# VH-VL binders against Mitochondrial distribution and morphology protein 38 (MDM38): the designs that were tried, part 2

Target 1, 223 residues: Mitochondrial distribution and morphology protein 38 (MDM38), of Saccharomyces cerevisiae (q08179r182to404)
Amino acid sequence: KLIEIRKKTSEFLHETLEESNLITYNTIENAEKKQKFLNFFRKLYSAKEGKIMTFQHDEISAIAQMFKNDSVLDNLSRPQLAAMSKFMSLRPFGNDNMLRYQIRSKLKDIMNDDKTIDYEGVESLSQEELYQACVSRGMKAYGVSKEDLVDNLKVWLELRLRQKIPSVLMVLSSTFTFGGLPKENYSKAFSPLAEKKETKSKYDDLLDLYYDGILQVLSSIPD

## First folded at step 9 (VH-VL; from T1 with heavy chain Y105S)

Design U3
Fold by OpenDDE, look of step 10:
Structure U3 (fold): chain C 223 residues (1-223), chain A 122 residues (1-122), chain B 107 residues (1-107)
Amino acid sequence: as target 1 above (223 residues)
Amino acid sequence: QVQLQESGPGLVKPSQTLSLTCTVSGGSISSGDYYWSWIRQPPGKGLEWIGYIYHTGSTDYNPSLKSRVTMSVDTSKNQFSLKVNSVTAADTAVYYCARDRITFSGYAFDYWGQGTLVTVSS
Amino acid sequence: EIVMTQSPATLSLSPGERATLSCRASQSVSDYLNWYQQKPGQAPRLLIYEASKRATGIPARFSGSGSGTDFTLTISSLEPEDFAVYYCQQRSNWPLTFGGGTKAEIK
């Protein structure tokens, strides 16, 4: 009976993964990567079932890197596309293909801008430039101090350029982090990603927040 | 039920290339859930993983054999093959093809061929 | 590569007795360990996967336990057909590696 239950659960998870709007399961060709991917989602589903599961930043990054902007965009639901559009200050009009096109175009702009900002340094930006950079990435910018905006953008660049997290996931993460998409009640099941070191810098806290957002995005895979 | 069958010469001369083919029946190789693997066992010894090939042609080999091993897949024939170059007596073994299942249900070699003995001798 | 060490090399027992086979990994493999049975002249057969999950068609007398570096295969009561060589295999890291095997022989 237990074996049957496990089998059914595994089959269910497999079906859910295949139907996921985030990734085509069969696009992972490397066995090691595939196993890592499956392990991650097993853990994620366990967390959804109420088990206390902890995720490390490197684990999340490794999985996030398996996603491609185009593949993700092609599989996003209407609500997700609408949310992204809103957070990217796009007009959410038209059919899904139009939204995807607009989002894709904006993401390309952001990607180019990230490289420029990284090269010039975040501190070289004017207040207005910094504000616009944050807004375009779905970050809360209104009423936020310049220092905080700088930190936010630094975290963004770290994740995007150093950790190579896809920009689509970053923007989606921002939607969870700063509002717009319903936080599914499952956030409580995710133990804090990092050991609550009492002396975490503001930067570290922001980093944790983004990783949590990414995790939320990954957890939004339809059951 | 899925079945695997190895085929190829049972005798290979030193410095030549060992060539084996595995024919899969009862299921398609063109599945994303499986990695088609070769494993060998020298007489009286343990098992050594050689490598795998995915239905798209993606491969990974054991570092100990990487320089001499090549795998290929023919989805139209539902077959995958192993080549080992520059063989020596150390390559004498029973060679198994196996299906490596990588799914939510588990990770294991769940189906094996019967194995074929390849002897390297002058 | 991860080195898998099995002990004992040979286990001499009588039918009806309990068999305990050990497998140790050189580093943690979590629960990504499989057990295979091989009879003379036959291919290996999957017994246990992911340390404790019994494969389809495997009798209940076979059980696996352990995590990290230390694993155990237990046969609660040996049947005559259970006298074979048993291999553990780790799936935590590539390349995939097998233990040296434990031969269960009749006393």
Scores: ipSAE 0.834, ipTM 0.963, lowest interface PAE 0.5, mean pLDDT 90
Fold by ESMFold2, look of step 10:
Structure U3 (fold): chain C 223 residues (1-223), chain A 122 residues (1-122), chain B 107 residues (1-107)
Amino acid sequence: as target 1 above (223 residues)
Amino acid sequence: QVQLQESGPGLVKPSQTLSLTCTVSGGSISSGDYYWSWIRQPPGKGLEWIGYIYHTGSTDYNPSLKSRVTMSVDTSKNQFSLKVNSVTAADTAVYYCARDRITFSGYAFDYWGQGTLVTVSS
Amino acid sequence: EIVMTQSPATLSLSPGERATLSCRASQSVSDYLNWYQQKPGQAPRLLIYEASKRATGIPARFSGSGSGTDFTLTISSLEPEDFAVYYCQQRSNWPLTFGGGTKAEIK
């Protein structure tokens, strides 16, 4: 079952992610971005020490945009690449380079599909098309209402296409969010800050959830 | 300890290219902690940041000078360089090279060269 | 571009007196504000970084304070070697910019 595979691969990735040097400040060439990176992680480390810290969506997005798909994939071990492939519903085979190629190719296909869906509108998808789009992106789709699938996909498109969150980081963050439910005490010291609204929509709740997933990936980077 | 030393001609004619080199000793230029900057000071005036180069060759320049400035780095010689094209009398200044430290410990120009006066005149 | 304004332009003081130098930013720079000292014919020297942290080897008589747009460098008791020009410098946004300087001179 897809759910069992995703649970197993997500647990493995969560346990091993901090062992990978996905990005360091010594690889950031732009000085202004370097300072933003360091400022963000100084704030994150303060939160790990038990201080309550709030992170704006914009600041999370700015840091996430510093990740490069190829650099992240190059720094993952073969077991991590295999776990990521299985999470993405791919059949892993071959050496590390073959696994990276499979993942990269799948991410490119999803990106092309994202652009098409965004152009035509999420509402134009049939229920079967909507289901397949959500499954391929690592979202919970079985037993989920059509309205929830639409909202999930809209959040994905917002993050991928408008906020320009790198595809590899989106998949890693999906391992924290694929159940569609907040994890108890998962982000206890951290929180994304949604804009204040008269009534908080399901879309806004999902947006916060996905930003929390991104924040969880970022918080796994070793200091 | 790290030392920086500027070198280059002290006199440049208008419309020519000003070229300076900074030699770094007592430390490696190839480090992720440091950005290598040029800063100038017209006689009796304040300081103007010109730009930086990273050891990989990546640069960023003050928009006021960007159209006329290029920088380069030679990690094998532990040097970085500045070129200012089409100079005028307004480019007369003391030129400093400086190390910009950007780490969790803080952000600052922590080492400066002695400075070299470049005069632009006919 | 963030404009840094220093005041006063000139401080005329005697050794032993307290010096207070002001620096104002045109928009918030948080605490990404450095102070440099420059003696005649010399390169600037880092005094203070992150608004209030003394650089290595800087005497305790130098202190910095402030955040956001308003910053102060204080020299608690001036020594003869402290008569120099002092520059503030922001590093919140690029291009990096310096204030116009405050000249501390003996009178």
Scores: ipSAE 0.689, ipTM 0.913, lowest interface PAE 0.8, mean pLDDT 87

## First folded at step 11 (VH-VL)

Design W2 (from W0 with heavy chain D33S)
Fold by ESMFold2, look of step 12:
Formats: C-alpha cells, sequence, structure tokens
Structure W2 (fold): chain C 223 residues (1-223), chain A 122 residues (1-122), chain B 107 residues (1-107)
C-alpha cells in the first residue's frame, strides 16, 4: 500500500516538475555564489542540448546548498504539496500553509533523528529501527537486506549532515531515485575517487544515484 | 555608454579615514547583473581587489583589508562609496571603481573609472 | 588565496613581432581567467575573459589560451599602440587576484 502511494505520488511529481517552475531561486547577492550558480547551469543546459556532461558530487552539493527549504516549498502548487506530503507518509490536511508546516515539521523530526543516529552509529540500530528510519525518509525498505538498509541510511546521513543538502531537495531527489530517473538523462554525477576503483561499492553506487536525483531536481529550473 | 568616475580627497593623513565615492552615469546601478567594486594600485605596483557592493547592499571584502573597510551604496544618486579606516602610507594608491559583470554570457570588470590618486602623508 | 605569477616582467619587441605573455596560477582556476591592458596614465581595459574570449572591440591580433594553471596571452603582430602593461586576473576563488603584470615595450 505504501509502495503504491509512493509510486503514484512520484509519478505525479515527476510529470508536474518538468512542466512547472519548481524552484524560483531568490536573487543571489554574493558574487562568488552567483558565478558558481551560472557556471553550473551553463554546463547543465549544454547537457540538455544532447551533449553528455558529467558533474562531480562537490559541484552538485555546492549548488544544492544555495537553495532554501521555504523558497522551494513556496513554489509548489497545492496538488504538488499534497503529493509530497503523501510521499512522506503524512496525511495532507488544510490549506497550503498547513501543508508546508506539516512537511517542515516532519523534516525537522527527521533531522533530529539523523543527528542521533549519526552520533550513535548506524550499526547500533536494530533491524526494526533501520526499517523505520529508511521508510520515514522515503527509501524502499520492505524486502531489503539489513546491509542495504545500512548503506541507504549512511548515504542519507552523508548528504544531509556532511554535504548539507537541503531537506526539501533530499525528499524531491528521493522521488526520482524511488520512481526512476527520466529515460533522457544527459547528465551524470560521479566521484573521481569512486570512478578510479576497479569495483564500486554499493555505497558508492547509491551516492551516485542520489546525486543523479538531485541533478534531476535542479534540471527543472528554467533558463 | 556607461561611465564611472571616482571622487574624494587626494590627500589623507595617517590614522584618518579614506573616503571615496564612485558616480555611475549612462546606466543604472540597480541591476542584478552587476557588482560594484573597488580596486587599488600603489604607484608603480600591481592591482589589488578591495571588495564589492551589490545594489541591495550586500558586500564582500578582501580578507587583507576586511577589518578596516566598509562600502555603501546610494541608488537614488546612482553612487557607491568606499571607506578605509586607520590609513597608513601603505594605503597610498590609485583607487579605481569598476563594474563587475556577472551574467550568463561571462564574468569580468568591463568598465573602470579613470582612477584617483590618494596619498597618505603627514 | 590564489597567487598569479606573470612572466616575463618586461618584454621588449619591435612592431610586427609576435608577443607571448605567460600567466601561472598557484592552483587550478579552470578557465576563469581574464586579461587586462593598462596604458600609461590610464585605467585597465578588459581584453580577454574566460581564458580565450575577446572582449567587445578588441582586435583579432589578441588571443588567449590555456586552462587550469598555465595561461598565455598572444599578440600575433605587435602594433605600436600595444605598448602597455598586461595583467592576468583569476576569478575562480575569492578574493579575486591579479598577476604582477608584464610590461610590453616597443623597441
Amino acid sequence: as target 1 above (223 residues)
Amino acid sequence: QVQLQESGPGLVKPSQTLSLTCTVSGGSISSGSYYWSWIRQPPGKGLEWIGYIYHRGSTDYNPSLKSRVTMSVDTSKNQFSLKVNSVTAADTAVYYCARDRITFSGYAFDYWGQGTLVTVSS
Amino acid sequence: EIVMTQSPATLSLSPGERATLSCRASQSVSDYLNWYQQKPGQAPRLLIYEASKRATGIPARFSGSGSGTDFTLTISSLEPEDFAVYYCQQRSSWPLTFGGGTKAEIK
């Protein structure tokens, strides 16, 4: 049942994100950040024009960090907010502001839990605790081995706590990694260290997948 | 055609505050594409970037000068200004104001003022 | 802070000769490098941005090349009006920094 809800909401978000201005970015006032933003999007739009471009994880993280949760949420329509709420296992209720508050409140709870898990170590969680932590973050958890749940949660902690990717972008990225990336994906994320390995770990593959999801969200920003 | 012109005292005593104003003509200072910068050049030496101000007031300064520098903008007069506190002889230089273009098409200081020599001397 | 090193400090050439000016960065600046020309008693003027793109109104005899740490400004056939000091400037990282300059002298 949860899987079906997430499939439906992911499909809705994917279709409407490509057609709408998902993110209205505030005017960047810092010159260095403005230049980095423009450099990134010049490269990204080249990839859309049939050129295959690769992005380092650090590039993607730097751009993602420029976004604010409230700015992104303010640019979502009510049906999109409802879909996002359902994806997060919330029961959408009330007007747009109530939906935004519910989403923000859930993200705050997850962030507090993230800090606790990181301090105590992912390995300290029971199988049930791992399951609940992954489900609450929008990850596939049913029928997934304990080892894979650990890897998924470690990637989440890396992105949220160390790379400081905004929570709303993490959830939107999860809809792309859960529901599948678009077939016409001309941009790929990579890590130079992981690329040099003869065999990538599952962790490294998951990192690449999540960064690809973030790229998809960023690709929804108009020219 | 955009033009920038520096103005202010050419002689400042040690420990005082150096104060300069740049007047922009032929274009508006209120643009999201441009950052308004100060750059200085001691006589016979190279160029040092001091910092910028954005038309909404946001600033960033060279760390070497940050503790002594402030900038301001007056959009109604189409001007931006530089103050350098506690000056010494090391602050003697030609001071340039410049427009920093940061747009999708490229990044550069595309317009410079003529420059004004400020001498710090007893 | 990224240190920009220019060489030679002075370049003495005759009109019609090819001038080659070097600029080296202490760490990679990708292609975020600009070149400026400064004639005596004047403000700098933008010549080249993004390592190789000519600014508006700059003659085709000026060209830039390089990426990463090593950059070159070339004047294919030197004109007498090209006597000036040339500065490279990186904008990969703040604070923005300039090279020490290369003075081109007409013999």
Scores: ipSAE 0.629, ipTM 0.897, lowest interface PAE 1.1, mean pLDDT 85
Fold by OpenDDE, look of step 11:
Structure W2 (fold): chain C 223 residues (1-223), chain A 122 residues (1-122), chain B 107 residues (1-107)
Amino acid sequence: as target 1 above (223 residues)
Amino acid sequence: QVQLQESGPGLVKPSQTLSLTCTVSGGSISSGSYYWSWIRQPPGKGLEWIGYIYHRGSTDYNPSLKSRVTMSVDTSKNQFSLKVNSVTAADTAVYYCARDRITFSGYAFDYWGQGTLVTVSS
Amino acid sequence: EIVMTQSPATLSLSPGERATLSCRASQSVSDYLNWYQQKPGQAPRLLIYEASKRATGIPARFSGSGSGTDFTLTISSLEPEDFAVYYCQQRSSWPLTFGGGTKAEIK
């Protein structure tokens, strides 16, 4: 039941994200950054047109860092806000501003928690704490081993704290990553760095998965 | 059609400040797609990018000139300006203002002023 | 900064002849290369952007090719008005840099 709900929510978010401008390139004032931004999206659009394009993690990260939580939230539609709220285990009630406020508040809590967890170490958390931490971040946690939860959270912390990926994008990414959505045909256009499967750790796989999710979120930004 | 026109003194004394203004017509300077740039060309030499200013005031300068260059923008007048401090004979050049287009369609200096010669002489 | 080198410095040709101008970057600039034409006493004019795309109003006789570090501007058949100085410019990294130019002169 939970998996189905997550899947449906993920699908809904996917559909609705295409209708919203998460960010306009005009908000970028630096010319180099703007050009980089446009190059990325040009590439992304080419991929949508069926060209096989590869994206590197650093490339995705660099673009993702150009997004701000507030800016993204301000540009989400009501359905998107509602879906995101649900995904974050928030009750979607009130007007759009209220939803944004709730989400923002939750994100702030997560951000603070990330710092704490990073400082104390992920391994110091109990299974219940790990579970809650993952759930709050939109990760699949039910039926997942403690070891896997630890890895998931480590990847999260890497992306959030080291790569400085905005938390809003991370949560949205989680909806794609853990929503059980069939990798629709769009995933083929984004050839995952076919780095040789053989020697990747579970951690690396998860990292790749998150970056794919981020890429999917970014791909949902309309022209 | 967008037009750019440079204005300012054609003669500047050494150690003084070179000051130029570019007036844009036929289009608004207040667009997110454009970076208003200065480029200079010493007599008989190539082109040197000086820097740009965004309509919101953000700037980036060539590192070779960064310490001496200041740009400003006046959106109300549809103008942007260049100042170069402590000029020497090496700063003698034709100065061009140009529009740098950064869009999905491409990246280029698509419109140029006619240029104005600034001579540094005692 | 990325250094752009153009060759030859001077190209002497007759009207109707094919002109081939070269531009080399000190490092890869992908396809972020522009070509400008400058006539005496005039401002540069955009010819080609992103290595191969013709700017608006540019005749079909002008074409650009190349990627990475090596680029070429070709004028298939020189017209009298094409005798000018041509500059390449990279847009891969800041600061933006220009080549030294190639002067196309009438033989």
Scores: ipSAE 0.823, ipTM 0.962, lowest interface PAE 0.5, mean pLDDT 90

Design W4 (from W0 with heavy chain S105K)
Fold by ESMFold2, fold request of step 13:
Structure W4 (fold): chain C 223 residues (1-223), chain A 122 residues (1-122), chain B 107 residues (1-107)
Amino acid sequence: as target 1 above (223 residues)
Amino acid sequence: QVQLQESGPGLVKPSQTLSLTCTVSGGSISSGDYYWSWIRQPPGKGLEWIGYIYHRGSTDYNPSLKSRVTMSVDTSKNQFSLKVNSVTAADTAVYYCARDRITFKGYAFDYWGQGTLVTVSS
Amino acid sequence: EIVMTQSPATLSLSPGERATLSCRASQSVSDYLNWYQQKPGQAPRLLIYEASKRATGIPARFSGSGSGTDFTLTISSLEPEDFAVYYCQQRSSWPLTFGGGTKAEIK
């Protein structure tokens, strides 16, 4: 079933993401952005004895915004592209260029749909529309209450449309958030943590969890 | 062993365009590590950052000068250039070119040219 | 724009004395603060970067300290070649800005 497919594809992506050069500082031409990129990764990879590294949502968003969907997809292998496609409930077919095209096309459709949903309001969607919207975005949807589907989609819209997190990073972060894997399976000496908000709601908890997922994707980038 | 050298006219008439070139020797201008910068110092006064150009052409300018400043880079000659339009006496200064290093090693202007005085006078 | 304020404007000391130069930022610059030395008729020279790290070839008598808004350059025992103008420079946000300078001169 879908849950097992997502677990297997998430595990594969987590194990192999470090092999992919998703971004380098050489592609960042603006000096202030280059310095922020380097500061972030110096903090992330610095050896600080016994200290848990905590990152604010705003700093995670700023770094994520430097990624480009096309560049990330160009640096993924065919097995990784196939795993990503399966995670998104697409049927992978063809060579790696065809897989990249399928994923790009789907992400473009999702972005257009995101704008429509945001304008009309998430609450205007039927349960079937909510289910399909969440599944296509790599979220857990089976066995999830309508209220939780609404919250999941609201978090997606916040991150995509207001925080401008690239779609490809959102899908990759979903493998950490909804991949069904225990946190100890992550292949890092430590797991950096996103900032926790003072007031907790189901929406706020999910937002924090998604930022942790984005941070895990960023942590997989080689030194 | 990297050296930067400013060149250009030392005297410019008011309302004309100040134009300077920095020649880089002992190293390549085409690197993702470096931002090729201009900094000026009016006589007896402090330093003002003008802006930079990246080897692929991206620029950022001090907002105080942005409307009048352009920069260019010629990687084949290992040079970058500054133009300041519509100059006045306030633009009289020693102009320095400098290499801004932005790497995991740290961030600083690590090499400077000797500076060239440009006087704006009729 | 972050304004960098240096004090004193002039520091009159004798060789062998300890010099303490102050730099204050109008808002936090974390540790993204550099110090440059400029001798008469010369270009500035990097002394300290990241608030406290000595640049290559800079003598151990130069040290930097501070974080956030308040920074200090210390010259533990002044030598004749140290009489110059010193500039702090922030790089926390663009545009990059320099302090007005502190002139260290012979008493």
Scores: ipSAE 0.708, ipTM 0.928, lowest interface PAE 0.6, mean pLDDT 86
Fold by ESMFold2, fold request of step 13:
Parts: structure tokens; sequence; C-alpha cells
Structure W4 (fold): chain C 223 residues (1-223), chain A 122 residues (1-122), chain B 107 residues (1-107)
């Protein structure tokens, strides 16, 4: 049932994000950041059918950091906020502001928990604790091995705590990794350091997948 | 067409503050496309970027000058200003104001003022 | 910060000749390089942006090429009004920096 709810809410969010103005370059006042934003989206929008543009993890992170949580939440419609709440296993209630507060409160709790988990080590969590941590973050957890849950949570911690990807974007990107990326994907993330390895780890592949999810959220923004 | 014009005293004594104003005509200073910049050129030498101010007040300055420079903007007068504190003979230069266009169409200083010479001398 | 080095410092040519001006960056600036022309007693004027794109109103005899660290401004056939100082300017990273200039002089 949870899977069904998440599939429906992911599909709704995928179809409606293209109608949202999560940020425009006019809200960026720093000139260097504005130029980087414009360069990124010029590249992203220049992709053509049958052609794939590639992006480094670092450039994706820099752009994603420009999307403040409150700004993103303020630009989502009530149906989108409700879908996001349901995806996060929350019960939506009240008006737009109450939904935003509910989501912000949950994300704050997750952030505090992220710091605790990072300090103690992901491997120190019990199976039940791992399950709850992954579910609360919008990940598939039912029927997933402990080893895979650990890897997914490590990627989440890397992106949230070290790369400082805004948590709202993280949840939105989870809808793409949970529901599957579009078949016609014109953009790909990569890491130059990971590409130098003889054999990429499961962690490295998963990191690429999550960055691809972030790219999907960013590519849904109208130009 | 858009025009920029610098104004201010041409002679400043050492250790005092250099103060210049740029007046923008033929267009509005209050656009998200533009950054309002100061660039200087010592006599017989090349160009040095000083910094910019955005119409909402955000600034960024060349690290070489950051400790001594402030900029301000007055959108009601369509003007922006430069102050350089504690000047020395090394601050003698022609000072240009310029419009920096940062849009999907490209990035460049597309309009410049005619420049004003400021001499630092006792 | 990125240092921009221009060569030659002075280029002595006659009208009708081809001018080639070089600009080198201390690290890659991709295509984010602009060229400006400055005539005596005047403010700089934008010629080329994004390494190779001519600004509005700039004659076709001006062309830019290069990417990364090495860039060239070419004037295919010099006109009398082209004898001026030319500056390259990077905008890959802040602070924005200019080259030292190349002065085109009539022989």
Amino acid sequence: as target 1 above (223 residues)
Amino acid sequence: QVQLQESGPGLVKPSQTLSLTCTVSGGSISSGDYYWSWIRQPPGKGLEWIGYIYHRGSTDYNPSLKSRVTMSVDTSKNQFSLKVNSVTAADTAVYYCARDRITFKGYAFDYWGQGTLVTVSS
Amino acid sequence: EIVMTQSPATLSLSPGERATLSCRASQSVSDYLNWYQQKPGQAPRLLIYEASKRATGIPARFSGSGSGTDFTLTISSLEPEDFAVYYCQQRSSWPLTFGGGTKAEIK
C-alpha cells in the first residue's frame, strides 16, 4: 500500500513539476552564481532528442544549493505539497502554510537524525532502525537487503551533509529514483574521480543515480 | 539609447576618500539582467575591475581593493556610486562605470561611461 | 585569480594587412573570454564575447577564436580606424581580469 501511494504521488509530482517556477535567475543576486546558473541551464536545455549532455557531480551540487528549501516550498501548489507529504509518509492537513510547516518540521527532524546517524555510523543501526530511516527519507525499504539500505543511507548522508543539497530537492529527487527515471533522459551525471577507478563501487553507482534524480528535478523547471 | 556618465571631483588628497557617482540615462537601473560596475585604468596602464553593485544592493569587490571600497545604489535617481577610502598616488586613474549584462544571450560589459580622471595629489 | 597575458605588446602594421592578436589565460576559462577595443581618449568598446561572437555593430573583419587557455583576435584587413589598443578579459571566475593589452600601430 505504501508502494502504491508512493507510485501515485511520484507520478503526480513528475507530471506537475514542469508547471512550477522553483527558482529563476532573477532571484540570484551574486553575479558569479547567476552566470553559473545560466551556463548550467543553457547546457541542460540545449540537449536534443537522441543526444545526452553530461554533468559533473560538483556542478550539479553548486546549482542545487541555490534552491533554498523555503523558496521551493513556497512555489509548490497545495496538490503538490499534499503529494509530497504523502510520499514522505505524512498525513496532509490544513491549508498551504500548514502543509509547508508539516514538511519543514519533518525535514528538520530528518536533518537532526542525519547528524546523529553520521556520528554513530550507519553500520551501527539495527535492521528496524535502517528500515525506518530509509522509509522516512522516501527510499524503497521493503524487501531490500541490509547492505543496500546501508549504501542508500550513506549516499543520502553524503549529499545532505557534505554536498549540502537542499533537503526539499533531495525528497523531490527521491520520487525519480523511486519511480524510475524517464526513458528519454537527455542528461547524465558523472564523477571524474569515480570514472578513474578500475571498477566502480555499488556506492559510486548509487551516487550517480541520485545525482541523475536531482538533474530530473532541475530539468523540470521551465526556462 | 542607454548612456552612463561619471561625475565627481578630479583631485583628491592622499589619505582622503575618492567618491564618484554614475548616472544612467535612457534605461532603468532596476533590471535583473544588469550589474553596475566600476573599472579603473591608471595612466598608461591596463584595466582593473573594481567591483559591482546589483540594483537591490548586493555587491562584490576585487579582493585587491575590498578593504577600502564601498558601493551604493539609488534606484530613484537611477545612479550608483563608488567610494575608495585612504587613497594614495597608486589610486590615480581614469575611472569608468560600466553595465555588465548577464543574460541567456551572453555576458559582457556592453555600455561604458566616458571615464573621469581622478588624480591623488597633495 | 586568473592572469591574462597578451602578445605582442605592440603590433606595427599597415592598413590592409591582417592582424593576429594573442591572449593566454593562466588556467582554462572555457569560452568565457571577451575582447575590447580602446581608441586614444575613449572608453573601451566590446568587440567579441564568448570567444568568437561579434557584438552588435562590429564589422565582419573582426573575428575571435580559441577555447580554454589560448585565444586569438584576428582583423582580416586593417582599416585606419582599427589602430587602437585591444584587451582580452576573462569571466570564467571572479575577480574579472583583463590582459595587459596589445597596441596596434600604423607602420
Scores: ipSAE 0.688, ipTM 0.922, lowest interface PAE 0.7, mean pLDDT 87
Fold by OpenDDE, look of step 11:
Structure W4 (fold): chain C 223 residues (1-223), chain A 122 residues (1-122), chain B 107 residues (1-107)
Amino acid sequence: as target 1 above (223 residues)
Amino acid sequence: QVQLQESGPGLVKPSQTLSLTCTVSGGSISSGDYYWSWIRQPPGKGLEWIGYIYHRGSTDYNPSLKSRVTMSVDTSKNQFSLKVNSVTAADTAVYYCARDRITFKGYAFDYWGQGTLVTVSS
Amino acid sequence: EIVMTQSPATLSLSPGERATLSCRASQSVSDYLNWYQQKPGQAPRLLIYEASKRATGIPARFSGSGSGTDFTLTISSLEPEDFAVYYCQQRSSWPLTFGGGTKAEIK
């Protein structure tokens, strides 16, 4: 039931995220950034048309950084806000502003928590703390080993703190990463991140998975 | 059809400020798809990009000129302007205003003014 | 900044002949290269954008090719009105830069 809900939520977010991307585009004033943005999405559209396109992590990261939490949240529809709230284990009640406020508040908490965890070390967390940390970030945590939770959280921290990917996108990406959506429907357009590193660690796999999720979020822009 | 027209003094004394205005017609300057640019060409030489201004006021200048260049935009008049401070003979050129198109369709200076010659002389 | 080098500096040809102009970038500019035509006393006019796409109203005799660092503008058969200076321009990175130009002159 939870997997189905996550899947449906993920699908819904995917269908509606197009509006948020357009808003972000309109906020870009720097010509170089705008061109990069357009080029990235042109590539995405080409991929949707059946062309095999490859995306590098740095490309995805660069575009992701152009998004702002507030801007994204301000442009989410009520259903999207509700879906995001559920994914973040928030009770979706009230008007749109209330939902935005709740999500924003939760994101702020997560952001602060990320700094703390990063400082103290992920390994210092108890299993329960790890569980809660992952759940709050939209990660699959139930039935996951402590080791895997640690790895997941490390990847999260890398993307959020080192790559400076907005937390709103991270949470949204988690819906794709952990929502159990069949890779087949979305992956056809995106060549697997071919960084054929010979010996991919579990960490690297998770990192790739997150970037794929981010890419999926970004690909929700209408043609 | 979009048209650009440069206006300003054709003669500037050394150490003074060169001031030019570009008037855009046939289209609004208030579009997110365009960056309003200045390009100059010294007599018998190539083209040098000076910088651009976005309709919301954001600018980027060529590092070679950044310290002396200021651009402004007046959306109400559908105009944007260039100022170059402390001019020397090296600033003698034909100055072009151009529209830089940044869209899904492509990236280029698609419309140009006719250019205006500015001579720096005592 | 990216330095754009055009060759030859001058190209002397007759009407009807094929013209081949070269543009080289000091570093890869992908396909972010434009070609402009400038006639005496006129502003530059966009010919080709993104290495190979013809601008609106540009005759089919004009074509662009290349990627990365090496680019070519080809005029399949020169018309009298094609004798002008041609500039390549990169927009892969800021500041935007132009080549030194190739003057196509009548032989």
Scores: ipSAE 0.823, ipTM 0.961, lowest interface PAE 0.5, mean pLDDT 90
Fold by OpenDDE, fold request of step 13:
Structure W4 (fold): chain C 223 residues (1-223), chain A 122 residues (1-122), chain B 107 residues (1-107)
Amino acid sequence: as target 1 above (223 residues)
Amino acid sequence: QVQLQESGPGLVKPSQTLSLTCTVSGGSISSGDYYWSWIRQPPGKGLEWIGYIYHRGSTDYNPSLKSRVTMSVDTSKNQFSLKVNSVTAADTAVYYCARDRITFKGYAFDYWGQGTLVTVSS
Amino acid sequence: EIVMTQSPATLSLSPGERATLSCRASQSVSDYLNWYQQKPGQAPRLLIYEASKRATGIPARFSGSGSGTDFTLTISSLEPEDFAVYYCQQRSSWPLTFGGGTKAEIK
């Protein structure tokens, strides 16, 4: 039941995110950053048109860093906010502003928790703590081993704290990464990330999955 | 059609401040698509980018001039201005204001003023 | 900053001849290169942007090519009004920089 709910929620977000303007490029004031932003999306649009385009982790991270939690949340529709809240194991209630506030509050909590976890070490967490940490971040946690939860959370911390990817994008990306959508649908839209290292660790695979998810989220921004 | 026009004194004394204003007509400065720029050209020489100002007030200057350059924007008048402090003979040039387009359609200085000669002389 | 070098400094040709102007960057600028034309006593005019895209109103005899560090502006058949100074400009990194210019003059 939970897996089915997650799948349906993920599918819903995937279908509707394309209708959302997550950010306007006009919020970027620096010319160099704006040009970089536009170049990235020009490349992304070319890929959508069937051109084989490859994206590197660094370029994805650079663009992702230009987004802000508040800005993204302000541009989500009510159904999207509701879906996102459910994905984060929140109980959605109230109007759009209340939903945004609830999600924003939870994201702030997660951000603070990330710092604490990073300081104390992921391995110091109990099974229950790991479970709750992953669930709150939109990750699949049910039926997942402690080891896998640790790895997932480590990847999360790397992207959030080292790569400085906004938490809102991370949660949204988790819906693609852990939503149970067939891999085939993702592969058609974007050429695999160029760095197919021959021997990828489990950690590297998870990292790649998140970047793919982030790219999917970014690809949902309309022209 | 968008038009740009430079205005200001054509003569400035050494150590004084050069002050120019660019008036934009046929379009609004208040657009996220454009960066309002200053470029200068010493007599018989090439072009040097001075800097830009965004309609919200963000600026970036050429490092070679950063310590002496200040730009401002007045959206109500559809104008933006350049100040260069402590001028010397090396600052004698034709000064151009230009619109720098940064959009999906392309990146370029697509509109220029006619330029105004500023001579630094005692 | 990225240094842009144009060659030749002066190009002497007759009307109807083909003109080839070169621009070299000190480092890769991808395709973020523009060409401008400047006539005496006038402001520069945009000709080509992003290495090969012709600006609005620019005649078909003007074409741009190249990527990375080496770029070329070609005028297939020179008209009398084409005798001017041509500048390349990179916008891959800030500060924005221009080449020294190539003067196309009548032979």
Scores: ipSAE 0.833, ipTM 0.966, lowest interface PAE 0.5, mean pLDDT 91

